# Designs tried in a protein design chat: VH-VL binders against Putative bifunctional riboflavin kinase/FMN adenylyltransferase (ribF). Part 5

Target 1, 179 residues: Putative bifunctional riboflavin kinase/FMN adenylyltransferase (ribF), of Geobacillus thermodenitrificans (a4it50)
Amino acid sequence: MKVHEANQGLTLPGSVVAIGAFDGVHQGHQAVLRQAVERSRQLGVESVAYTIDPPPRCRFQGSRMLTTLQEKLDRFAVLGLNHAVVAHFDERYAARRVDAFIRELTALNPREVIVGQDFRFGRNREGDVALLRRHFPVRIVQTVCCADGQRISSTRIRELIERGEWEQSTVLLGWPLSS

## First folded at step 4 (VH-VL; framework fv_axatilimab)

Design s52 (from x6a with light chain S53D)
Fold by ESMFold2-Fast, scan of step 4:
Structure s52 (fold): chain C 179 residues (1-179), chain A 123 residues (1-123), chain B 107 residues (1-107)
Amino acid sequence: as target 1 above (179 residues)
Amino acid sequence: EVTLKESGPALVKPTQTLTLTCTFSGFSLSTSGVGVGWIRQPPGKALEWLANIYWDDDKYYNPSLKNRLTISKDTSKNQVVLTMTNMDPVDTATYYCAHRGYDFWSGYPFDYWGQGTMVTVSS
Amino acid sequence: DIQMTQSPSSLSASVGDRVTITCLASQGISNYLAWYQQKPGKAPKLLIYDASDLESGVPSRFSGSGSGTDYTLTISSLQPEDFATYYCQQYYSYPLTFGGGTKVEIK
């Protein structure tokens, strides 16, 4: 897997791009990322994970990150991604973040963009999947629930860790905890 | 399409607890990237943010008021509830609830507001 | 906490005037700045987000500019419906904070 900064201008002749914060690369994230790998193989192009570091919740509230950036990248590699593009939260993207984001994605020549059911990158209803579809074919991956029917999310996993429920948190993450 | 409306008592006595309900339509707090906040404005004064709640039940409070504030949601009813304990005459204000978007980069500002509900605190 | 200092507190203007309102943050907020318009007895209305992006349906005479700690709202040619109080707000970090407001009054 090759790792790129978003600002370095990765250009590809074709790709399938999975987009998300991917904190923890939990089982819900893995569904999105595996779909990107599978679709890229079907289409004969390269797979890309587009992520942001740090996740906004960790920046603004001091919430515990479920993975370091390196751990996140290692998990992308294990899942079979060809490339990771890391965007850093900064002033360049703040003022024109929708337009800047679309330009970065366009350079990757996406044959398909894969997002989770709840993804959005714009502030209004047009800024969700409908706006992406004006530029790229978009595939939405359904929300993953655990065996008890509850949604798998980074917030829920952090709460389990805070409560000392490490065994449950490990199941939802789908990765062994480092000793 | 997106609407919010505040409800609660118009008058509260000092030391009582205020409970306000925000009822909304045109969006759901089960949808990722959606949040609702509470903002107040004393007569003739500036806006003051109180609390936010998001789709994933993440909660944020103004630190100056955190020990007095609780925010919760009932996603099935499209409602957000704010409680504020130990009311004082200085808490007299119009209370607003408002919609906020949140994408994977950051939050957005409050784009749709309720009409506001006036709460007077007096003996 | 990030303090938002808004100036002036009030101004008098005539229809057709160019009006500028300034908002200063106590630290850098990376363009996470919004401007709201509030008319008497009404809820605030979003005008500008991300410092310079015009909200849908807002007239083009409104514009925002600035970076770092220094931001400006400009109304290029004031109209009768623009007499209102204007507020800036940072959403860079919690707690969210508003400026003190600028009342734009008829001269």
Scores: ipSAE 0.091, ipTM 0.665, lowest interface PAE 4.7, mean pLDDT 84

Design s53 (from x6a with light chain Y91S)
Fold by ESMFold2-Fast, scan of step 4:
Structure s53 (fold): chain C 179 residues (1-179), chain A 123 residues (1-123), chain B 107 residues (1-107)
Amino acid sequence: as target 1 above (179 residues)
Amino acid sequence: EVTLKESGPALVKPTQTLTLTCTFSGFSLSTSGVGVGWIRQPPGKALEWLANIYWDDDKYYNPSLKNRLTISKDTSKNQVVLTMTNMDPVDTATYYCAHRGYDFWSGYPFDYWGQGTMVTVSS
Amino acid sequence: DIQMTQSPSSLSASVGDRVTITCLASQGISNYLAWYQQKPGKAPKLLIYDASSLESGVPSRFSGSGSGTDYTLTISSLQPEDFATYYCQQSYSYPLTFGGGTKVEIK
C-alpha cells in the first residue's frame, strides 16, 4: 500500500475510493473498505482509502482515538487497499472549499466513490452527497449491526473498553486489542 | 426546516432537580454526525455551554457542572433531555437547546437554536 | 479550558459605521471559531463558522478573519437591524467556551 498526503496531488487512471474517518477500522468501516477493494478488483482499477486524521470528534477533550494513524494504515493494508490518502484535519483542511476536495477526488478518476450510510461531509449532508453524485457514481454501504441489532460505532467501542468489556469490544473491532 | 423547542418548569426551588426537554423537527438524531447541545444564559450575562449529545450517544459535559448534569436522547420521539441536580439561585437563566452536526469542512457550529426557556430558581 | 476574551464589551456606533469586534483564545484553536448575533429577547443566530465562512442567508457586510489565537468579526456598514450583542465561540476542544459578548449599541 502506498500512503499519500491529501495535498500531494495523487493522480490515477482509475480508482474506487472509500471515504471516512475510519477510527479503529471497526467492522462497520471494514464493510465500506472491503467493498472498495472488491469493486476495484472487479473493475480492474486501484483501490483508495481517503481518510481524515485525526477524526474530527477526537480533537475534543476526553475523546480517545481507537487507533493511531499508523495502526489505521496497517489495517487498510491488511484489508487490501492499494493506496491511502491522508487528509490532516486541522485549520487548513477545515477551511478548504468543497471544490478543492472535488478536484482532489477527480484526479483519482473514481469509477465509484463508496461511503458508509452514516458518513457525512459538508454542512448539508444531503446536498454534499448530491454534489458527489454530480461528479461520481456514489455507493452508500448499509450500516453494520452486531448480532443483537445494535449499530457498531467508535463511541460504542470506546464505552465497552472503558467498562473493561474486552471480548465484546474485540468482536466489534474485528482486530486484537493492543495490550 | 429545522426547529427546536425547549420545555420545562419556569420556577424551581433551591436544591431541586431541573428537567428540560428539547423537542425538534427537520432532522434526526439517528443521522450520522448530528448532535444537540444545551447552552444557558443568566439575565444580562454571557452564554455558557452545558452539555452535548450526539447521534451515537456520545456525551460531553461542562466539567464545572459535570457532577450535576445528565443528558439523554429519545431518538424515536425527537427529544433530548437535560437534568441538572441541586439547583441554586445562581442557576437562574434562559436555557437553550441547539442543533450541532459533525461536518469535516466546518467543524461544529450551533446553527439552529430553540427560542429558549426561562428558569427561575427561587424559594 | 480554553478562555475566550472578547473586546470591547460594548461599543456605540451609528448606521453606516464599520464595526470591528475581537476575540482572543488562550491557545491556538485552528479556526474552530463561530460568531453569533443575539437580539434582546431572542435566541442567538449563527453568522460565521470556521472563523471566516459566512452562514447561508447572512448579509455580506458581515465578515470574519483571523487565525491561531486572534479572531475578528467585522460589519462593514452597520444597519439598524445589526444593533445586537455578538458572541464568539470556540469548538476546538471541550469544554466549548464562549466569549463574554460585545454589545453594539445605537449612538
Scores: ipSAE 0.006, ipTM 0.537, lowest interface PAE 9.5, mean pLDDT 82

Design s54 (from x6a with heavy chain S32E)
Fold by ESMFold2-Fast, scan of step 4:
Structure s54 (fold): chain C 179 residues (1-179), chain A 123 residues (1-123), chain B 107 residues (1-107)
Amino acid sequence: as target 1 above (179 residues)
Amino acid sequence: EVTLKESGPALVKPTQTLTLTCTFSGFSLSTEGVGVGWIRQPPGKALEWLANIYWDDDKYYNPSLKNRLTISKDTSKNQVVLTMTNMDPVDTATYYCAHRGYDFWSGYPFDYWGQGTMVTVSS
Amino acid sequence: DIQMTQSPSSLSASVGDRVTITCLASQGISNYLAWYQQKPGKAPKLLIYDASSLESGVPSRFSGSGSGTDYTLTISSLQPEDFATYYCQQYYSYPLTFGGGTKVEIK
């Protein structure tokens, strides 16, 4: 897998792009990422994971990352992604995020953009799936729930780890926990 | 449209616990990226942030008040509740709840506010 | 904690005047700064987000500028409805912090 900075640009003749914060690359994230890999193979183009580091919630005190950036990238590689594009919190001008994002995605020439069901971006959700659909074909992947019917999320996994619920956190994460 | 409304007691005695409820419509705290915060303003003074709660039940507290504050939500009722223990006359203020969002890159400021509820702490 | 310092604490102005309010952060906040307007007895209203982006429905006479630690709210031609208290707020990191406010009074 090749790793690129969002601000340096990556240009492809065609791609399938999965977008998300992907903290922990838990089973819910894996559904989105695996769909991108499978769809890219069907279309004969490159697969791309577009992510942000640090995840927005982890920039502030009280939230811990489930993975280092390198661990996240390693997990993308295991899942079969050809490229990772990393956006950094402090390398963007906040007021121009949406326009910069669309330009970066356009350079990848997406045949399809894959996002989770609750994906949003831009102030007050102005940059939601509808805006992306004006520029690219978009596929929405439904959220993954565990056996108890609850949504699998990075925050839930962090809470389980902090409570010492190692067995359940490992199941939801789908990867070995760091020692 | 997005609306928020605060409710709770107008008068609290010193040492008592204050419980405030924020009831909202036009959005859901089950939606990824959505949060609700509490902000207070003593008469004639500046705004002070108290606590935030988010769609995934993650919670943040002002460190100067953390040992006194608890924030919780009932997503099915569209309510957020703030509890503040050991009230003192200095805590007399208008208390606001407000909506804010997180997107893929970052959080946003408070864009929709309730009208506020005045809480007076006196003997 | 990031301390937000507003200047001036109050000012007197006439309708049609250009008004400038400054907000200084104790450390860099990467343009994660909002400006609010508050009228007596009312909740604050968001005017500007991300330092310079005008909130929907806010008149174009309001503008924000700045970067790093230094930010400014400008009202290009003050109107009667603009007499209010203005607050800046950083949302770069927790705890979220507000400036002390600037009261814009009728001259």
Scores: ipSAE 0.015, ipTM 0.615, lowest interface PAE 6.1, mean pLDDT 83

Design s55 (from x6a with heavy chain S32Y)
Fold by ESMFold2-Fast, scan of step 4:
Structure s55 (fold): chain C 179 residues (1-179), chain A 123 residues (1-123), chain B 107 residues (1-107)
Amino acid sequence: as target 1 above (179 residues)
Amino acid sequence: EVTLKESGPALVKPTQTLTLTCTFSGFSLSTYGVGVGWIRQPPGKALEWLANIYWDDDKYYNPSLKNRLTISKDTSKNQVVLTMTNMDPVDTATYYCAHRGYDFWSGYPFDYWGQGTMVTVSS
Amino acid sequence: DIQMTQSPSSLSASVGDRVTITCLASQGISNYLAWYQQKPGKAPKLLIYDASSLESGVPSRFSGSGSGTDYTLTISSLQPEDFATYYCQQYYSYPLTFGGGTKVEIK
């Protein structure tokens, strides 16, 4: 897997791009990322994980991340992704970040963009899946729930870890815990 | 139109628990990227952030007050509730709730505020 | 915690004056800074976000500038409705913190 900074201008002749914060690369994220790998193989193009580091929420909270950036990248590689594009949280294109984001994605020549059901971008309600669909074919991966019917999320996993519920957190992550 | 309104007691005795409710319209806390925060302002003093809650039930607390604060939401009622234990006269303030956006890139500042509710703590 | 220091704490100005308020962060906040206006007895109103972006509906006489630790709110030609207290706020890192406020009073 090759790793790129978002501002370095990666250009591809064709791709399938999975977009997300992917903190922990938990089972819900794995559904999105594996779909990107499978679709890229079907279409004969490169798979790309587009992520942000640190995850915006974790930056605000003081960086309680489930993985370091390197651990996240290692997990992308294990899942079979060809490329990772990392946007850093404090990149200064905020005034035009929707436009910058679309231009970065356009350079990858996506045959398909894959996102989770809750994906949004842009201030207030200006950016969402509908806006992405104006530029690219978009596939939405359904929310993954655990056996008890609850959604798998980074927030829930952090809460389990804070409570010392290591076995449950490991099940939801789908990876061995690392200190 | 986005609106928020705070409700709760106007008077609280020292050592009691304060419970404040924020009722809102024009948005849902089931929507990705939506959060509600609580901010207070003692008379004649600066604004102080207390706590935030988001669509996915993620919660953030001011560490100076974390042991005293609990924030929760009822998405079906469009309400966010803040509780603060062991009230003291220095906690006398106007308490505001406010809307905050969040996206893939970053959080945004508080863009819509309730009118505020005055809470006086005295014996 | 990131400490936000505003100066001046108060100023007196006349209608038509250029008013400048500064906000200093105790560490770099990468332009994650907002400015609010608060009139007596009212809730704060967002004026500026991301250090320099004007909130919708806010008059163009308001502008924000700065980077790193040093930020400024400017009112190019003060109007009667602008007499208020102004607050800066960082949203770069937890906990969210506000400046001490700058009261803009009639001279």
Scores: ipSAE 0.055, ipTM 0.652, lowest interface PAE 5.1, mean pLDDT 84

Design s56 (from x6a with heavy chain T31D)
Fold by ESMFold2-Fast, scan of step 4:
Structure s56 (fold): chain C 179 residues (1-179), chain A 123 residues (1-123), chain B 107 residues (1-107)
Amino acid sequence: as target 1 above (179 residues)
Amino acid sequence: EVTLKESGPALVKPTQTLTLTCTFSGFSLSDSGVGVGWIRQPPGKALEWLANIYWDDDKYYNPSLKNRLTISKDTSKNQVVLTMTNMDPVDTATYYCAHRGYDFWSGYPFDYWGQGTMVTVSS
Amino acid sequence: DIQMTQSPSSLSASVGDRVTITCLASQGISNYLAWYQQKPGKAPKLLIYDASSLESGVPSRFSGSGSGTDYTLTISSLQPEDFATYYCQQYYSYPLTFGGGTKVEIK
């Protein structure tokens, strides 16, 4: 897998791009990422994981990261992604984040963009999936739920870890414990 | 289109627990990228943020009040509830709930506010 | 916590004046700054987000600028309806914090 900074201007002749914060690369994220790998094989193009580091909640809202950036990248590689694009939000793009994001995605020439059902960008409803669909074909992957019907999320996993529920948290993550 | 309205007691005695409800329309807390926060303002003083809750049930509290605050949501009723324990006269304030957007990059500021509900704490 | 310091605490100005209010953050906030207007007895109203983006429906006489730690709200030609207290707010990190407010009196 090749790793790129979003601001370096990665250009591809065609791709399938999975987009998300992917904190922990939990089972819900894996559904999105596996679809990108599978679709890229079917279309004969390269697979890309587009992520942000640090995850917005960890940097701006005080939550702990479930993975370091390197651990996240290692998990993308295990899942079969060809490329990872890491975005770092900074003051240069604060007022134009939607425009900057669309420009970066356009350079990848996506044949399909794959997102989870919770994906959102832009203020209010301006940057929802409908706006992405104006530029790219978009596939939405449904939220993954555990056996009791509750959704799997980074927030729920962080709460389990904070309570010392390590066994349950590793089940939802779907990865071995790392030191 | 988007509206929020606070409800709860106007008068609370010292040491009691305050429970405030925010009822809203024009959005749902099942909508990704949506959050609701509580902000208060003592008479003649500045705004103070208390707590936020988001569509995925993620919760944040002002550290200075953390041990006194609980925020929860009922998505089926379009409601967010804030409880604050051990009320004191210094907690006398107008309490607001407000809508906040959140995207892939970061959160946004509070763009729609309720009218506010005045809570007086006195014996 | 990120401290938000507004200056001045209050000012008096005439209709048509250019009014400038400043907001200083105790650390860099990468333009995650909003400005609110609050009229007596009413809830705050968002004017500006992301330091310089004008909220829909807000008159063009309002503008925001700045970067890093130093931010400014400008009212280019003050109107009678602009009597209010103005607050800045950072949303860069938790806890979310507001400035102390600037009361603008029109006479």
Scores: ipSAE 0.328, ipTM 0.766, lowest interface PAE 3.5, mean pLDDT 85

Design s57 (from x6a with heavy chain S30D)
Fold by ESMFold2-Fast, scan of step 4:
Structure s57 (fold): chain C 179 residues (1-179), chain A 123 residues (1-123), chain B 107 residues (1-107)
Amino acid sequence: as target 1 above (179 residues)
Amino acid sequence: EVTLKESGPALVKPTQTLTLTCTFSGFSLDTSGVGVGWIRQPPGKALEWLANIYWDDDKYYNPSLKNRLTISKDTSKNQVVLTMTNMDPVDTATYYCAHRGYDFWSGYPFDYWGQGTMVTVSS
Amino acid sequence: DIQMTQSPSSLSASVGDRVTITCLASQGISNYLAWYQQKPGKAPKLLIYDASSLESGVPSRFSGSGSGTDYTLTISSLQPEDFATYYCQQYYSYPLTFGGGTKVEIK
């Protein structure tokens, strides 16, 4: 897997791009990422994971990340991604987030963009999945829930870890705990 | 349009529990990336953040007040409720609820505010 | 907690003046800073987000700048409706914190 900074201007002749924060690369994230790998094989193009570091929630609340950036990248490689594009918050993005993001994605020449049901970017609805569909074919991956019907989320996994529920947290992550 | 309105008692006695309700329209707490927070302002003083709740039931509390605060939501009624225990005269303030969002990169500040409700704590 | 220090606490100005208000964070906040305007008896109104992005419907005479720990709100040509108290707020980390406020009064 090749790793790129978002601001490097990576270009590809064709791709399938999965987009998300991917903290922990838990089973919900894996559904999105596996879909990208499978679709890229079907279409004969490169697979790309587009992610952000640090994850927004970890930046805001000082929560411990479930994975370091390197661990996240290692998990993308295990899942079969060809490329990772890492975005970092930059002052330059603040006023032009939507336009800059669309330009970065356009350079990858996506045949399909894959996101989770709850994906949004940009302010006041202007950067939600509907806007992405104006520019690219978009596939939405259904929300991944555990057997009790609850969503699998990084917050829930952190709560289980805090409570010492190691077995259950490992099941939801789908990876050994990294401590 | 987005609107929020606070409701609750105007007068609370010391040691009692305060319950405030925020009723909103123009958005749903069923929408990904949406949250509601509570902020207070004592007369002539600065703004102080109290608590946030989000669409996924994620909750955050000001550590200085965490033992006294509970935030909850009723998505079907478009309401967020804040309770604060053991009220003291220093808790006299205007209490606001406000809308907040998150996106892929970051959270956003409070972009729509209720009118505020004045709560006086005295005997 | 991230402490937000706002200066000055108050200032007197005339219509047409350029007004500058400063906000200092106790640690780097990566431009996760908002500016609010509050008129007497009213709720705060968002003016600026992400340190320099103007909220929709806010007049272009308002601008924000800065990075790291130092941020500034500028009103390029003060209007009668701009006499108010202004607050900065960081949303980089919980707990969310506000500055002490700057009251802009008529001279």
Scores: ipSAE 0.105, ipTM 0.676, lowest interface PAE 4.9, mean pLDDT 84

Design s59 (from x6a with heavy chain Y54F)
Fold by ESMFold2-Fast, scan of step 4:
Structure s59 (fold): chain C 179 residues (1-179), chain A 123 residues (1-123), chain B 107 residues (1-107)
Amino acid sequence: as target 1 above (179 residues)
Amino acid sequence: EVTLKESGPALVKPTQTLTLTCTFSGFSLSTSGVGVGWIRQPPGKALEWLANIFWDDDKYYNPSLKNRLTISKDTSKNQVVLTMTNMDPVDTATYYCAHRGYDFWSGYPFDYWGQGTMVTVSS
Amino acid sequence: DIQMTQSPSSLSASVGDRVTITCLASQGISNYLAWYQQKPGKAPKLLIYDASSLESGVPSRFSGSGSGTDYTLTISSLQPEDFATYYCQQYYSYPLTFGGGTKVEIK
């Protein structure tokens, strides 16, 4: 897997791009990422994980990350991604969020963009995936639920870890807990 | 069209608990990337952020208020409720609820505001 | 907490004047800065987000600029409806914080 900074301007002749914060690369994230790998193989193009570091809400809290960036990248590699593009929360994104994001994705020449059900981009309260669909074919992966019917999310996993619910948090992650 | 409206008591005695309800239309807190916050403004003073709640029930509070605040939502009723314990005359203010978006990189500022509800704290 | 300092606290201006209001953050906020307009007895109205992006429906005479810790709101040609109090707000980090406000009064 090749790792790129978003600002480096990676250009591909064709791709399937999975987008998400992917903190912990939990079972819900794995559904998105595995679909990108499978679709890329079917289309004969490269798979890309587009992620952000630090995860947006964890930036405010500092200590809420489930994985380091390197652990996240290692998990992408295990899942079979060809490329990782890492966006950093910075002035460029704040001033030009929509434009910068669309330009970076356009350079990858996506045949399909794959996002989770909770993905949001830009200020549109109707659901920002509609904006992406103006530029690219978009596939939304349904929310993954555990056996009790509740959504699997990074927020829920962090809460379980804070409460000492290690067994349940490990089940939702689908990986051994990092040190 | 997005609208928000605050409701609650106009008068509160010192030491009592204040409960305010924000009722909104034009958006849902079941939609990802949506949040509602509470902001107050004492007469003639600046705006002060109090608390935020997001679609996924994630909550943030102003630490200066020493855990006096609780924010909750009822998604089916399109309501967000704020409670503030141990009211004091210095808490006299107009209280606003407001919508804010949140995307892949960060939150956005408050783009739609309720009209505000004046709460006076006096004996 | 990130402290937001606005200057001036008040100013007097005439219709047609160019008005400049400044906002200083106690640390870098990476352009996560909004400007609001508030008229007496009314809720604040968002004018500018992400330091320089004009909110839909806001007249083009309003503009925002700046980076790092220093931000500016400019009204290029003041109109009668622009007499109000203006607030900056950072949304870079919790707790969210507002400036002290700048009252723009008729001269």
Scores: ipSAE 0.425, ipTM 0.788, lowest interface PAE 2.8, mean pLDDT 85

Design s6 (from x6a with heavy chain F104W W105G)
Fold by ESMFold2-Fast, scan of step 4:
Structure s6 (fold): chain C 179 residues (1-179), chain A 123 residues (1-123), chain B 107 residues (1-107)
Amino acid sequence: as target 1 above (179 residues)
Amino acid sequence: EVTLKESGPALVKPTQTLTLTCTFSGFSLSTSGVGVGWIRQPPGKALEWLANIYWDDDKYYNPSLKNRLTISKDTSKNQVVLTMTNMDPVDTATYYCAHRGYDWGSGYPFDYWGQGTMVTVSS
Amino acid sequence: DIQMTQSPSSLSASVGDRVTITCLASQGISNYLAWYQQKPGKAPKLLIYDASSLESGVPSRFSGSGSGTDYTLTISSLQPEDFATYYCQQYYSYPLTFGGGTKVEIK
């Protein structure tokens, strides 16, 4: 797996791009990422995980982060991604115009963009799945639930860890907790 | 269950500073994707948004109020405080605090509201 | 600033009527629009978000539609408990802005 910063302007002749924050790379994220790997193989193009670092508060507080960036990248590599594009979330990224994000994705020449349900992007403005579909073929991955029927999310996993429910958090993550 | 409750003075004299506190339960401003806003409503008039604060201490203010507003949070107390300087009789209104979500650069509407607190500005 | 114009400012309707309230934004807001119900002496209650999504626990007789600058709240088969003022709100950009309200008086 090759790792790129979003500002480096990665260009590909064709790709399948999975987009998300992917904090923890939990089982819900794995469904999105595995779909990207499978589709890329079917289409004969490269797979890309486009990820955003957790919000600045999560990075600087430390205790709420499910994975370091390196742990996240290691998990992408295990899942078979060819490329990771890392967008560092800061005030400039938060203020980013929708058109800048679209241009960056366009350089990857996506044959398909894969996102989770209720995907939004941009400056609290225009970005949603409908806008992405104007530019790219988009596939939406259905919500992944655990055995009790509840949705798997990074927020829920953080709450379980904070309450000391490590066994349940490990099941939802699908990886061992940090060493 | 999410609950919010406003507290502060019911009567304020012109030129004084108003301080309102929103105390909440059922969520935390330490949780990513959570914000609290203040909205006011003069008697018989429309709703007017005043300010928002988010889990990461990001703050937004209504520019029409000429920097009279300050919003802050005390995460350990589950409180958000709004301060408004140089009060005038036209600022007489019911003041509400409300919860909103925020996800992937996109905010949501106000889904849980406090009961409101009436503030009268009179000499 | 994005200005939100509601029409009508007030209306009277009979029980069982279909009621339509319109909200016009001064620029495109990409479906970042909510509808609230406010009963006298009470805080507003969220009814609709993202222009057309019904909030949990809200009766199915309420629906939202529209896109771009033009949005509509519809109440099918108006009930006595629907006496209230209704507000639209954009959350597309700061400052957040509300419409002027529509008072629904039930006959």
Scores: ipSAE 0.006, ipTM 0.490, lowest interface PAE 10.2, mean pLDDT 81

